# VH-VL binders against Exodeoxyribonuclease I (sbcB): the designs that were tried, part 6

Target 1, 149 residues: Exodeoxyribonuclease I (sbcB), of Buchnera aphidicola subsp. Schizaphis graminum (q8k923r203to351)
Amino acid sequence: PKLFDFFFKYRKKNELCRLIDIEKFTPIIYVSSYFGALRQNMSCILPLSWDLHNKNILISIDLFKDIDKLIVFCKTVSISNISIKDLFDLGIVLVYLNRCPILAPIKVIRKEDTNRLNFKKYFYYKKINLVKKNYFLIDLVKNVLLKKN
Below, E stands for the ipSAE of ESMFold2; O stands for the ipSAE of OpenDDE; V2 stands for 0.75 times the mean of E and O plus 0.25 times the DockQ between their complexes.

## First folded at step 1 (VH-VL)

Design re7 (framework fv_regdanvimab)
Fold by ESMFold2-Fast, scan of step 1:
Structure re7 (fold): chain C 149 residues (1-149), chain A 121 residues (1-121), chain B 110 residues (1-110)
Amino acid sequence: as target 1 above (149 residues)
Amino acid sequence: QITLKESGPTLVKPTQTLTLTCSFSGFSLSTYGMGVGWIRQPPGKALEWLALIYWDDDKYHTTSLKTRLTISKDTSKNQVVLTMTNMDPVDTATYYCARDFGYDEYYMDVWGQGTTVTVSS
Amino acid sequence: ELVLTQPPSVSAAPGQKVTISCSGSSSNIGNNFVSWYQQLPGTAPKLLIYDDNKRPSGIPDRFSGSKSGTSATLGITGLQTGDEADYYCGTWDSSLSTYVFGGGTELTVL
């Protein structure tokens, strides 16, 4: 799959893709990107911790042209395809970057700023091309999804 | 150095099938995020994007021509092939192939020189 | 139909400044990076700007890009006769799942 190719051909040292729990039911999206003038692949590995199941899930954003597809890694390297509906059932908002839809407001946070983060609803979206400096995306999924219904 | 070059017939009769080959060097379509696409330009008109194939054999086609277009690759030969059925005089154009980088930002960073295809009987 | 709208032509004298606009919608320019391509007479297009405002190696800083909402602009300062060309904007359209080009702008250097 595309994610296998990512790990094999663009194996960035991803020790920093470990899950950082700001609040246990707030998903934390860590984005790593490889930028060169002619090599601008943005790969997003989404380490998610959802309070209900307390499970760490690595979600790779593989920008399928089919917007309803996402490759999901369970913590132990189990790969599955998951739909937007399945993500809603888990209380997760699907976020596709670049050409893909974004379903929730996201705040981009520098790693050194995480100790100052206050739990709030964010109505602010920041494009990921600014994440070269070890930024984290904070997605307040429960607050957004609870408001939807 | 990265180069792409189009090849194929310069004259096609109406109703026939056009086959164009893009031969490239300096990169591989086995590399994550790499793609090669086709764009055409009728004389004096704008650029029209046709199709794209990625390293993982994922394929995209412009909606207006989807039923007529087939795109395929031979990664070992560094070639991408575009096939277009039922050619019509309005399909007369210069056909370009170009490298498309990845999923994160869509742009064609290196273009072939183009090959002119005239559809006439 | 075109989903990205550009003026058909623009003209100015050497040394002047011009801007070329590209208007789209939320499904393309509003959510995706914009690129600009220069096509000199009789040649293949050449990438001029990518990621809204970045220049490939070899492109002089007289060329600049910017984006606001669903519109993008290409700026050219210090016009030279060698800038006479057709200019195209391009981006991905998320609703169509296709790449789209603008209609092109013919720049005439008087």
Scores: ipSAE 0.000, ipTM 0.502, lowest interface PAE 16.6, mean pLDDT 65

Design re8 (framework fv_regdanvimab)
Fold by ESMFold2-Fast, scan of step 1:
Structure re8 (fold): chain C 149 residues (1-149), chain A 123 residues (1-123), chain B 110 residues (1-110)
Amino acid sequence: as target 1 above (149 residues)
Amino acid sequence: QITLKESGPTLVKPTQTLTLTCSFSGFSLTTSGVGVGWIRQPPGKALEWLALIFWDDDKYHTTSLKTRLTISKDTSKNQVVLTMTNMDPVDTATYYCAHTYYDILTGEYFDYWGQGTTVTVSS
Amino acid sequence: ELVLTQPPSVSAAPGQKVTISCSGSSSDIGNNYVSWYQQLPGTAPKLLIYDNNERPSGIPDRFSGSKSGTSATLGITGLQTGDEADYYCGTWDSSLYAGVFGGGTELTVL
């Protein structure tokens, strides 16, 4: 699968860690079938896959591992009043791009829509609203990632 | 069956450069996902991860030794070479090479190891 | 510098069960699969567990692995004298782009 190529090609590179413009960083998330689920919903209990229209980049993540890291991020910068639910509702999760933690907007796609999916059409989420609502998170990501380099 | 064997000098003087060769059979470094790593173990101490090279020539090194380590492969000879500059007595250890295979459904782990080669650094 | 935390030693009697812990951080164990290695005196390490809880061909089902959060454990049941060895956990560190091993645990069968 193409996903193998992504992991091997980009695992050593830090260039994607510099894609900290959240407005431009609107990946597609697609979810595999859920075993044990009461119904097939966009529940984020399975690994999520990212596909970026600009770079044909595929990423798989495990949200159970990343949720605690997101909480730490929020508490560290005194945004403890923002719950994980609030961040998720804004389409933001902590994801590792080439082993760099980053707060990124996501679009969760229902599995039943996968066969009809035109990825280029669905790569864009309401970017203006994400930028406006998450300005402080964008600023945090820029400052933290640039200082970590 | 996969087999690996380390070779190189057993004695190195301080400040010299160490070159170790891992010769292998039973797999090819042209196969997607395949890699070979180097691990060392000082006498009576823990295993220390050193470096890793994958089929696509992607290379990784432990951060504490990165400026001293070079890893390369010769696919036609079924060999991986590790070079470490400016050797010091603290680098005295048994050096191992090992096979790995990675894809998105599995982690990096070493399933087959060479027997190890001992390198002593002394004046 | 960076090493996963294991107890230096553990001991138990033949037939008993022993558990060896391995603790790390979110960037290593928390984000990656864990492997375990057995090293008998004077020998190269041997893969015992991979991908948290899978056993290679030839490894008895007495050996098991598990992972929770930033910690992993190796379980050995029905201890035998031949299990006396050093045990190492290993994983990948996503922040360092490098592999990392634990400090090792010496298992003594009393």
Scores: ipSAE 0.000, ipTM 0.496, lowest interface PAE 17.9, mean pLDDT 67

Design re9 (framework fv_regdanvimab; at its last look DockQ between E and O 0.04; V2 from the best seeds 0.00; counts 0 for: pae E 12.2 > 2, placed apart)
Fold by OpenDDE, look of step 2:
Structure re9 (fold): chain C 149 residues (1-149), chain A 118 residues (1-118), chain B 110 residues (1-110)
Amino acid sequence: as target 1 above (149 residues)
Amino acid sequence: QITLKESGPTLVKPTQTLTLTCSFSGFSLSTSGWGVGWIRQPPGKALEWLALIYWDDDKYHTTSLKTRLTISKDTSKNQVVLTMTNMDPVDTATYYCARSYDYEFDYWGQGTTVTVSS
Amino acid sequence: ELVLTQPPSVSAAPGQKVTISCSGSSSNIGDNYVSWYQQLPGTAPKLLIYDNNKRPSGIPDRFSGSKSGTSATLGITGLQTGDEADYYCGTYDSSLSAWVFGGGTELTVL
């Protein structure tokens, strides 16, 4: 109920943008059928960057995915051989703000709902730290997406 | 190539402390994201997770043995050490160290057999 | 007593298909990704399946994984004599803050 109430209040683009803090590496909740029923159609995502061609597209990482695998992949595979599908399979997510996505701050998740929603803060922040220490990943992802557009 | 290898005594007397060392290569715990855990397996029985340490020195222990277990790392030596106090014959098992990769253990040592006996 | 439950044994003839079930709860299989491990006789466990249905490099596509609700299943098609081993499911339990394994399943190739 609390989560849904939030969605109704903060569904406009300008309000959604206030939830996004790329520089501070602030994770946010993203509700989408993209993640499937097994994940209750939601994830915690880390905003990485805005798309270079479309400011309405937010490039993010699904923090449910193994970011280490993504990093290793990006270190070992030539950028010319990296496909968009590869990135998506490894956890890159594009959020279209102009499509009224369902986003919320992580604080809307109650402690009693953490297991139900599979919200594991510890692992999320571990992964965020991993991204911070491998900042090249952000630039690489941006470049791959740019080349494919 | 990632490798892990367990070392330590293979025979321990009851009430004594077991110290096992996991030496690994192919990765470093100076790199964020990775951890090293210990799993044991009594003869003819199932795998049992014991403990795990991450690159940032965050540690996890199985609740049933938490008071007896200590896990530490020496990043410079690529080693992780497990200590277990007050050993009992019931602790007789093959002890494995393994790399934690996301939520699974992707690389395992060959294990070391520890027998607790008078 | 065990957090994850597996059948103690399964058997089939070469070339057949077998399935191994792993039953848990919402705090483990329900909420987290499941992995499977193969342990050949006298050897260390080997990662077979991760993230419910993904195969590490070198694992043949005869091995498959799936998850539904609080249960996971390992499938092995085209059974070979070399598949005779113990198989363990594993995952993380959020309520325990611990990694957990099933009791293991002994696969015999007839």
Scores: ipSAE 0.018, ipTM 0.611, lowest interface PAE 6.8, mean pLDDT 89
Fold by ESMFold2, look of step 2:
Structure re9 (fold): chain C 149 residues (1-149), chain A 118 residues (1-118), chain B 110 residues (1-110)
Amino acid sequence: as target 1 above (149 residues)
Amino acid sequence: QITLKESGPTLVKPTQTLTLTCSFSGFSLSTSGWGVGWIRQPPGKALEWLALIYWDDDKYHTTSLKTRLTISKDTSKNQVVLTMTNMDPVDTATYYCARSYDYEFDYWGQGTTVTVSS
Amino acid sequence: ELVLTQPPSVSAAPGQKVTISCSGSSSNIGDNYVSWYQQLPGTAPKLLIYDNNKRPSGIPDRFSGSKSGTSATLGITGLQTGDEADYYCGTYDSSLSAWVFGGGTELTVL
């Protein structure tokens, strides 16, 4: 029945939150058609923060994107001139936990197939360190998303 | 080809500090998401997890020995070091290092036996 | 008492089946992936099963794993004398922030 489906969705969110550790900068795998078939409908994302208004929205960065370009853009363009589309084009991804997203720990990618699947795990550490050194990015993105409302 | 090997003293006296080194090859702790942990096994007894360090320097220690254990890594040497203070005869065991990705230890060293005796 | 409970020993004849249980709680087996390890006499442990039911390369398919609720099970079919070993379950425990192992099960092939 509809009640069973409702409880399944809420149970899924609670389970999914076990994979999310913003304080430790823990990357996760996100499977979504958003990334497209050429990327096997998946990417490694870094959770940054929960949205200020909607607690079901996890603001993340697609680690497949060039994080240096995002950082430079956010340092050089006034916040009043930054559009939400600019952020999405540069790698910001919203994960809606109330929509039962497919999230998995990084180990789900078979260790022997990491290079073959074009999943360059070892480069994500450098990108995560760039985000850590540029903490202002997190607050900037939260504020740009806030001004939409 | 993934290998791990434990090294360090095989005999220590009570109250001394034990230092064990895990030297590994075939993987890196720099950016790969890997961890290296330490597990011990007293003679004829079960496995006991001690500590784990991840590529991003995140560290975990078993609660009962938390104040006695220190774990560190040297990424350039492919080494992980465990120190354990105030050794006691009950700490006599074979000490293993093992690689971890998330929830399992998929490659183990041969182990080194440490005896704590006066 | 141990966080993960296993029977101390099991035995069966060559060619038979055995199962080894591992009982825990919601904070370990319930929420986390279970792995199984084989320790042959005088050797280091070897990963046998990971992620509850997956086999690493080189492990024959007569070894299987499963979990239900807060319990996990290792199954071994077609027993051979070379399977005589100690078997350990292991997982992460969220409440302890620690990796935990069961007490081990000694398998004897009669």
Scores: ipSAE 0.006, ipTM 0.522, lowest interface PAE 12.2, mean pLDDT 83
Fold by ESMFold2-Fast, scan of step 1:
Structure re9 (fold): chain C 149 residues (1-149), chain A 118 residues (1-118), chain B 110 residues (1-110)
Amino acid sequence: as target 1 above (149 residues)
Amino acid sequence: QITLKESGPTLVKPTQTLTLTCSFSGFSLSTSGWGVGWIRQPPGKALEWLALIYWDDDKYHTTSLKTRLTISKDTSKNQVVLTMTNMDPVDTATYYCARSYDYEFDYWGQGTTVTVSS
Amino acid sequence: ELVLTQPPSVSAAPGQKVTISCSGSSSNIGDNYVSWYQQLPGTAPKLLIYDNNKRPSGIPDRFSGSKSGTSATLGITGLQTGDEADYYCGTYDSSLSAWVFGGGTELTVL
């Protein structure tokens, strides 16, 4: 979709990485795993428990094979023209990819990624086949932050 | 560096129980996402998956051998143990342990050959 | 029973290219990512391709993978004598809750 084009454009310019401060996240997130916290209960990932450097950060499991590519929510980091809070409210997350975090919409997930055992164990979702064949829509923000079952 | 190594008896008599240990370094099963599985290969034949255990103690076993297989881990020793009961000559194979990441095994041990004969 | 089907053998001369197929069903290749393993004589298998088409560090770009529907393909270009090995495809079968491997393909160079 159109929203994907917006965020990927900024990632390619490398501008997004500089605005987010990759050095602040890479040493903490790359060597850390939050699978267990997500599996246990949502209170374990509350911002106060994960408040590093005065950041209200929610850290989620990578939807990809490589665990060091983590999805991060942060309400206290601002991106020029769009605050991270606004992106979070739209269901858009920080994704650590390669050496640079990117902003990506979380509403469209590859079909194969939803079939991964780690993904199935930790996320509860309703699939919406809006972009047929390879993709489902999933509300990861609701499942990680708001869903209490 | 990630390494895995299998150990156990090389000769087993029919009806006995086989116990194999996988010792590994460079990663821990206290870390989320990791699993260790066992795969065997009879001489001149294909690879056959047997069992897998994840960091959270979730266990998987091949259906055809499920009643004969147990898998366990000792996280403090970086070890995964497979036991297989009621050994038969058809179970003669090289047994491998390997680290799992959902759909694939990314690092393998060198294998240990187990011969079942009387 | 084998769930994934591979040709038993393939051969070509040095410098040529080959493809090795792996056929399955919706519950394995159709729904999940495919890996390929190289087994040199007398050695343990080595991961060659994962997530359908990705190479681990140290694997040359002569090796490639692809997936279409319920089938996957391993491609090898610029064949070398050191490529003589057995090649296995592998994936997860969601109906069986099991990891499955193909029957293997013996590659002969020459």
Scores: ipSAE 0.126, ipTM 0.582, lowest interface PAE 4.4, mean pLDDT 69
ESMFold2 (binder alone), look of step 2: mean pLDDT 93; pTM 0.946

Design ro1 (framework fv_rovalpituzumab)
Fold by ESMFold2-Fast, scan of step 1:
Structure ro1 (fold): chain C 149 residues (1-149), chain A 119 residues (1-119), chain B 107 residues (1-107)
Amino acid sequence: as target 1 above (149 residues)
Amino acid sequence: QVQLVQSGAEVKKPGASVKVSCKASGYTFTSYGMNWVRQAPGQGLEWMGWISAYNGDTTYADDFKGRVTMTTDTSTSTAYMELRSLRSDDTAVYYCARDYEDFWGFDYWGQGTLVTVSS
Amino acid sequence: EIVMTQSPATLSVSPGERATLSCKASQSVSSNVVWYQQKPGQAPRLLIYGASTRATGIPARFSGSGSGTEFTLTISSLQSEDFAVYYCQQYNDWPYTFGQGTKLEIK
């Protein structure tokens, strides 16, 4: 798919220093919240299954087969006082779903740590305004650059 | 403020090599890729290649394959572009240009280095 | 290799008028197009990225539009400093490719 093309482009470039391998990590994506500054009217297509998952659902690893790729930037890009790396540490990442860049809360736990958990996680999805990654990352870079000037 | 400062003009003979430098300041050098773009007199822009300042990975345009080498020196925040086997049609202004968030074009450009290839 | 074609090669316009510049890709590049302005003896300056988003510090009179294979750069109420060469570039795929440029000159 087109998202894989973007993923491989990212892999070749130095801006992508953290790849989330879903075989190694068990991501939990909670797409119901956006930063207010990133909301815009966008023409993107989400899988039909995502509309059906607009309520709390007990997740399994199989639910992630509808998610294309997770891309995390190691570049220090900030919005206000928070860098993109800090956002990842808080569980917020840039996610690609059917060519749509979505900034979403995500919980990432190491695969080895899941063996110590007796709980399944709940996946919550809500239809939201989609934004272009261009707008988000430029605002973050602008904030970093302006703080120095 | 972000700045890319390039080395001075060069005059070379056909068959020689030239190495242009691009010194970066005002940002974390290893966080951005660097591109090299040239412009022959009166002509348009031509992309030559890209290098990762993070790990040194490179991608070159096919027209330059085999005679261009891009490198970086993180200790001096400097990128280099070496072009070998120079021909008269390599006479151009050579620019370094920083990736803007990796795929949205180039946000900062060096001032350019004129390379003249003549006998 | 994706070929970018700009038209017209030269556009003659008076200050205060509107200019519209075209850029066509040989295959779909989504909205992954940037526009640069270049004045004689200077490096290019980023104007628009993502086909339609103005770069920081770029005046509101500059606007971009388009997706897929057809893109336009529009400059409303031309100022004297806007007379320059404009280049489009795609970043959808390696190698990155530029159009041949459109020269905007005084009528």
Scores: ipSAE 0.000, ipTM 0.493, lowest interface PAE 16.3, mean pLDDT 65

Design ro10 (framework fv_rovalpituzumab)
Fold by ESMFold2-Fast, scan of step 1:
Structure ro10 (fold): chain C 149 residues (1-149), chain A 122 residues (1-122), chain B 107 residues (1-107)
Amino acid sequence: as target 1 above (149 residues)
Amino acid sequence: QVQLVQSGAEVKKPGASVKVSCKASGYTFTNYDMNWVRQAPGQGLEWMGWISAYNGYTTYADDFKGRVTMTTDTSTSTAYMELRSLRSDDTAVYYCAREYDSSGWEDAFDIWGQGTLVTVSS
Amino acid sequence: EIVMTQSPATLSVSPGERATLSCKASQSVGDYVVWYQQKPGQAPRLLIYEASTRATGIPARFSGSGSGTEFTLTISSLQSEDFAVYYCQQYNSYPFTFGQGTKLEIK
């Protein structure tokens, strides 16, 4: 899928940090600092104690229009068994904004640890709690994504 | 058949702008990223940037910072590259090139336009 | 910026001979290297991607190898139509960068 290809393309290029340069008005925004409040309203499973606050979170709202795209993304990665470590490093999540579907954070169990958990059980996706409208976050996303230098 | 057809040659004065078009056919335009590469006479290839036909996201090479704009029109399956504040050293053949995207990891340019010669002279 | 350096600048060989073209990256690019062929007056043509994978329609005499910082394009038995300029390109990081090219000419 295109969404999967987009994120892994940038991961492989070792330029993720440059993509979040707000001075250049990139459509990719780093929102790690805002996830503390958002996480309180989410029903999600975070295997292996991964803390979203300490991970780079890349959100491209233009790419996350459909929950089915993320389901396909996760299945494709899982089936291809490319690199469980790469998924951990990316820390990809989707949040609800104005009727957009919400998905739990994407988590991958290390290949060496597959005997600990039912892999398929923890990759089952479902809608989570709707986040109440946050005008500040919505305006921040608009300012970053819609200015298009 | 997959093809990229570019607009015709242009002659511009220093300080002017040029906008090159690249019309795609034979594939789903929004599934592939479009790159722009130029080649000065007798010189090698220089990457200028790329645009996602899916969401309009762009990445430009720093050498063109502030004077290049890439856009797409999905209704006509056409990509555009506008270069402003032209200098004589911008004289080059400008190519559009489709990025091979079977898995998204192969950033090879599998289909190229025929090229557009832009000449910048007084 | 990753600098790609090709050598030699010009390689003179006879038809039927083996040609070996070198491409070196200033830092590791994994397997993310592409080779193109360009004939006078034409757009570049994709030959090899992901260091060693032949593009569709490319003859078996073309092969690529290498990883990390050193890459090689080999043409095992040169034909007259193979005399052209060859470029390597990395796609590990932005900006994508090309080597300066190796001109393959008849001896």
Scores: ipSAE 0.000, ipTM 0.498, lowest interface PAE 16.7, mean pLDDT 64

Design ro2 (framework fv_rovalpituzumab)
Fold by ESMFold2-Fast, scan of step 1:
Structure ro2 (fold): chain C 149 residues (1-149), chain A 119 residues (1-119), chain B 107 residues (1-107)
Amino acid sequence: as target 1 above (149 residues)
Amino acid sequence: QVQLVQSGAEVKKPGASVKVSCKASGYTFTDYGMNWVRQAPGQGLEWMGWISAYSGDTTYADDFKGRVTMTTDTSTSTAYMELRSLRSDDTAVYYCAREGYYDSWFDPWGQGTLVTVSS
Amino acid sequence: EIVMTQSPATLSVSPGERATLSCKASQSVSSDVVWYQQKPGQAPRLLIYDASTRATGIPARFSGSGSGTEFTLTISSLQSEDFAVYYCQQYDNWPLTFGQGTKLEIK
């Protein structure tokens, strides 16, 4: 997708993100998406919003159709840092939203810190099970790109 | 043991091309990008470009665009850097260097390849 | 392009003393700065990355600090093997750029 190329232009082309180490945390991981320009460029339907009250929220089929095709990439210079204690801006993920690929920033937070974040209605989050070892993530990315190409 | 081993020294005439190789071992070659850095005698370090060992995508520094080509061969875990239209001021030690675990710091480095361009 | 400026060009100190090397970026690079040591005839050696994280096998006397545009490499008690050229490099944005180097020499 066009947005895929946009983010790579500012850092490294096709860089596999090795920034995420889920073993360091038992955190809530969320993926934010933007309405407007990103959705318009991808011709995707706006997703339904969710809130933080249900901390056991699993990935909704209605929100993410191809969750197995999650690609994690290094953050770009256009993404601002998050300064909340124990919160990291770990990069950008490619997710499939209603069969439309989008690039979205991700954040990893501890469960106890969820109340410190101001989740806006246009930002949607779901708990995502990230791979614990980068070698598995590399295999996943390779399979996704080979199928796409 | 993770290591990068480069090809031997080269002597070239102005206008010629040189192709330096960098053989990787001790890790999964496609997991890390490869950078090329040169150093003229008595001078500092100059970044030339980057290549993904996974996709083959490249990014070159502006000073080398149009005369540098970086490639990889995954079957031999080897990266290559070809510099064309050589000038005398291209005389330098050329290094390959693996990107860091998740960003562009370099470790390990190859031992360097001296390319001398003289008439 | 982000310009990295190191100072001084040459620093003359005695063994056992403290050395402080400066690296300044022409614009903010967050903490995306790495330091290398290079001895004559050798490839550069990784010392510090992410501005302050010591690489594996690097002695505790080496420390890095700074964020934004001003960065410092400190060697707290110089050993004879520490006399070398030191380079900083930013990786916040492309193209990747190095400082010109600081030569650490025996007084």
Scores: ipSAE 0.005, ipTM 0.505, lowest interface PAE 16.0, mean pLDDT 66

Design ro3 (framework fv_rovalpituzumab)
Fold by ESMFold2-Fast, scan of step 1:
Structure ro3 (fold): chain C 149 residues (1-149), chain A 119 residues (1-119), chain B 107 residues (1-107)
Amino acid sequence: as target 1 above (149 residues)
Amino acid sequence: QVQLVQSGAEVKKPGASVKVSCKASGYTFTSYAMNWVRQAPGQGLEWMGWINTDTGNPTYADDFKGRVTMTTDTSTSTAYMELRSLRSDDTAVYYCARWEYDSYAFDIWGQGTLVTVSS
Amino acid sequence: EIVMTQSPATLSVSPGERATLSCKASQSVDSNVVWYQQKPGQAPRLLIYGASTRATGIPARFSGSGSGTEFTLTISSLQSEDFAVYYCQQYYNWPYTFGQGTKLEIK
């Protein structure tokens, strides 16, 4: 099965962001269809497995104003492994911009620290071929890591 | 092999312009931003600005705004830095360096281009 | 702008000894500090980023530490190829600024 067809099937109409909490699709956050309703700043619900203990946390996706779809591939972490301060790496985001798939790392930042964040620095362009869902995430993570050398 | 290869040394008169090139190979050019850093003889490093290689949009350090233009040619994986209204204190080695987004470190550098400004 | 100040300007040590280089920021930069090595006639080489993370291919004798405003680069058991100029740089805020450099020279 195609990864995006699965996400569309399980979309909730009253949610701008949805956490896919189903086996092979956890811990992916899915955002689509209602994305166009938020045109300046877009925020997504953090995975329920990441309880950040009274932190004011903001995810802003204003860099991706003109996107078609957004899927966030979250890091799988336990609550005890989370160390939060100014910036926290959430994972990577797959976006369709002008029908081109693009990979970008995404960070969670506290509201009071927004003056430190420049989303342009977290942009990677990579042409992606869709593969079976069970290999998709590994290939994307590998490609992002290879960029670091 | 990932590398950045810059154009050769230049000698210019005061008031002239210089355009330095930086050709990337061994990686996807548009996946990394490009920075420009210069070093006057016997002096330290000075950041000049960066360019988004995918969009072509540059950002310049305040000391160089109005005199510098950064551009890219994605078909040849080449970045360019043009500095205008040259003065003797612009004599320096000019480096291109690729932008490592996660660490914000300049992980790959060109070999440098010596620009000498003299009468 | 954030000013980065390195000390000493020149450090004279013998091969096999330990060298410790200092870098101070005019305001807190958290751990957003990078170290570079530059040999005469060569481009700078990335050593350490995030104040303490060693770059790929960098020998274990190089280590970085510090946070806030005070940072150090330590080279244990100096080799002949380690005599060079070392620069620190902050990436906490724009414009990105470098220290003036510390020249490590043989006695």
Scores: ipSAE 0.000, ipTM 0.481, lowest interface PAE 17.9, mean pLDDT 65

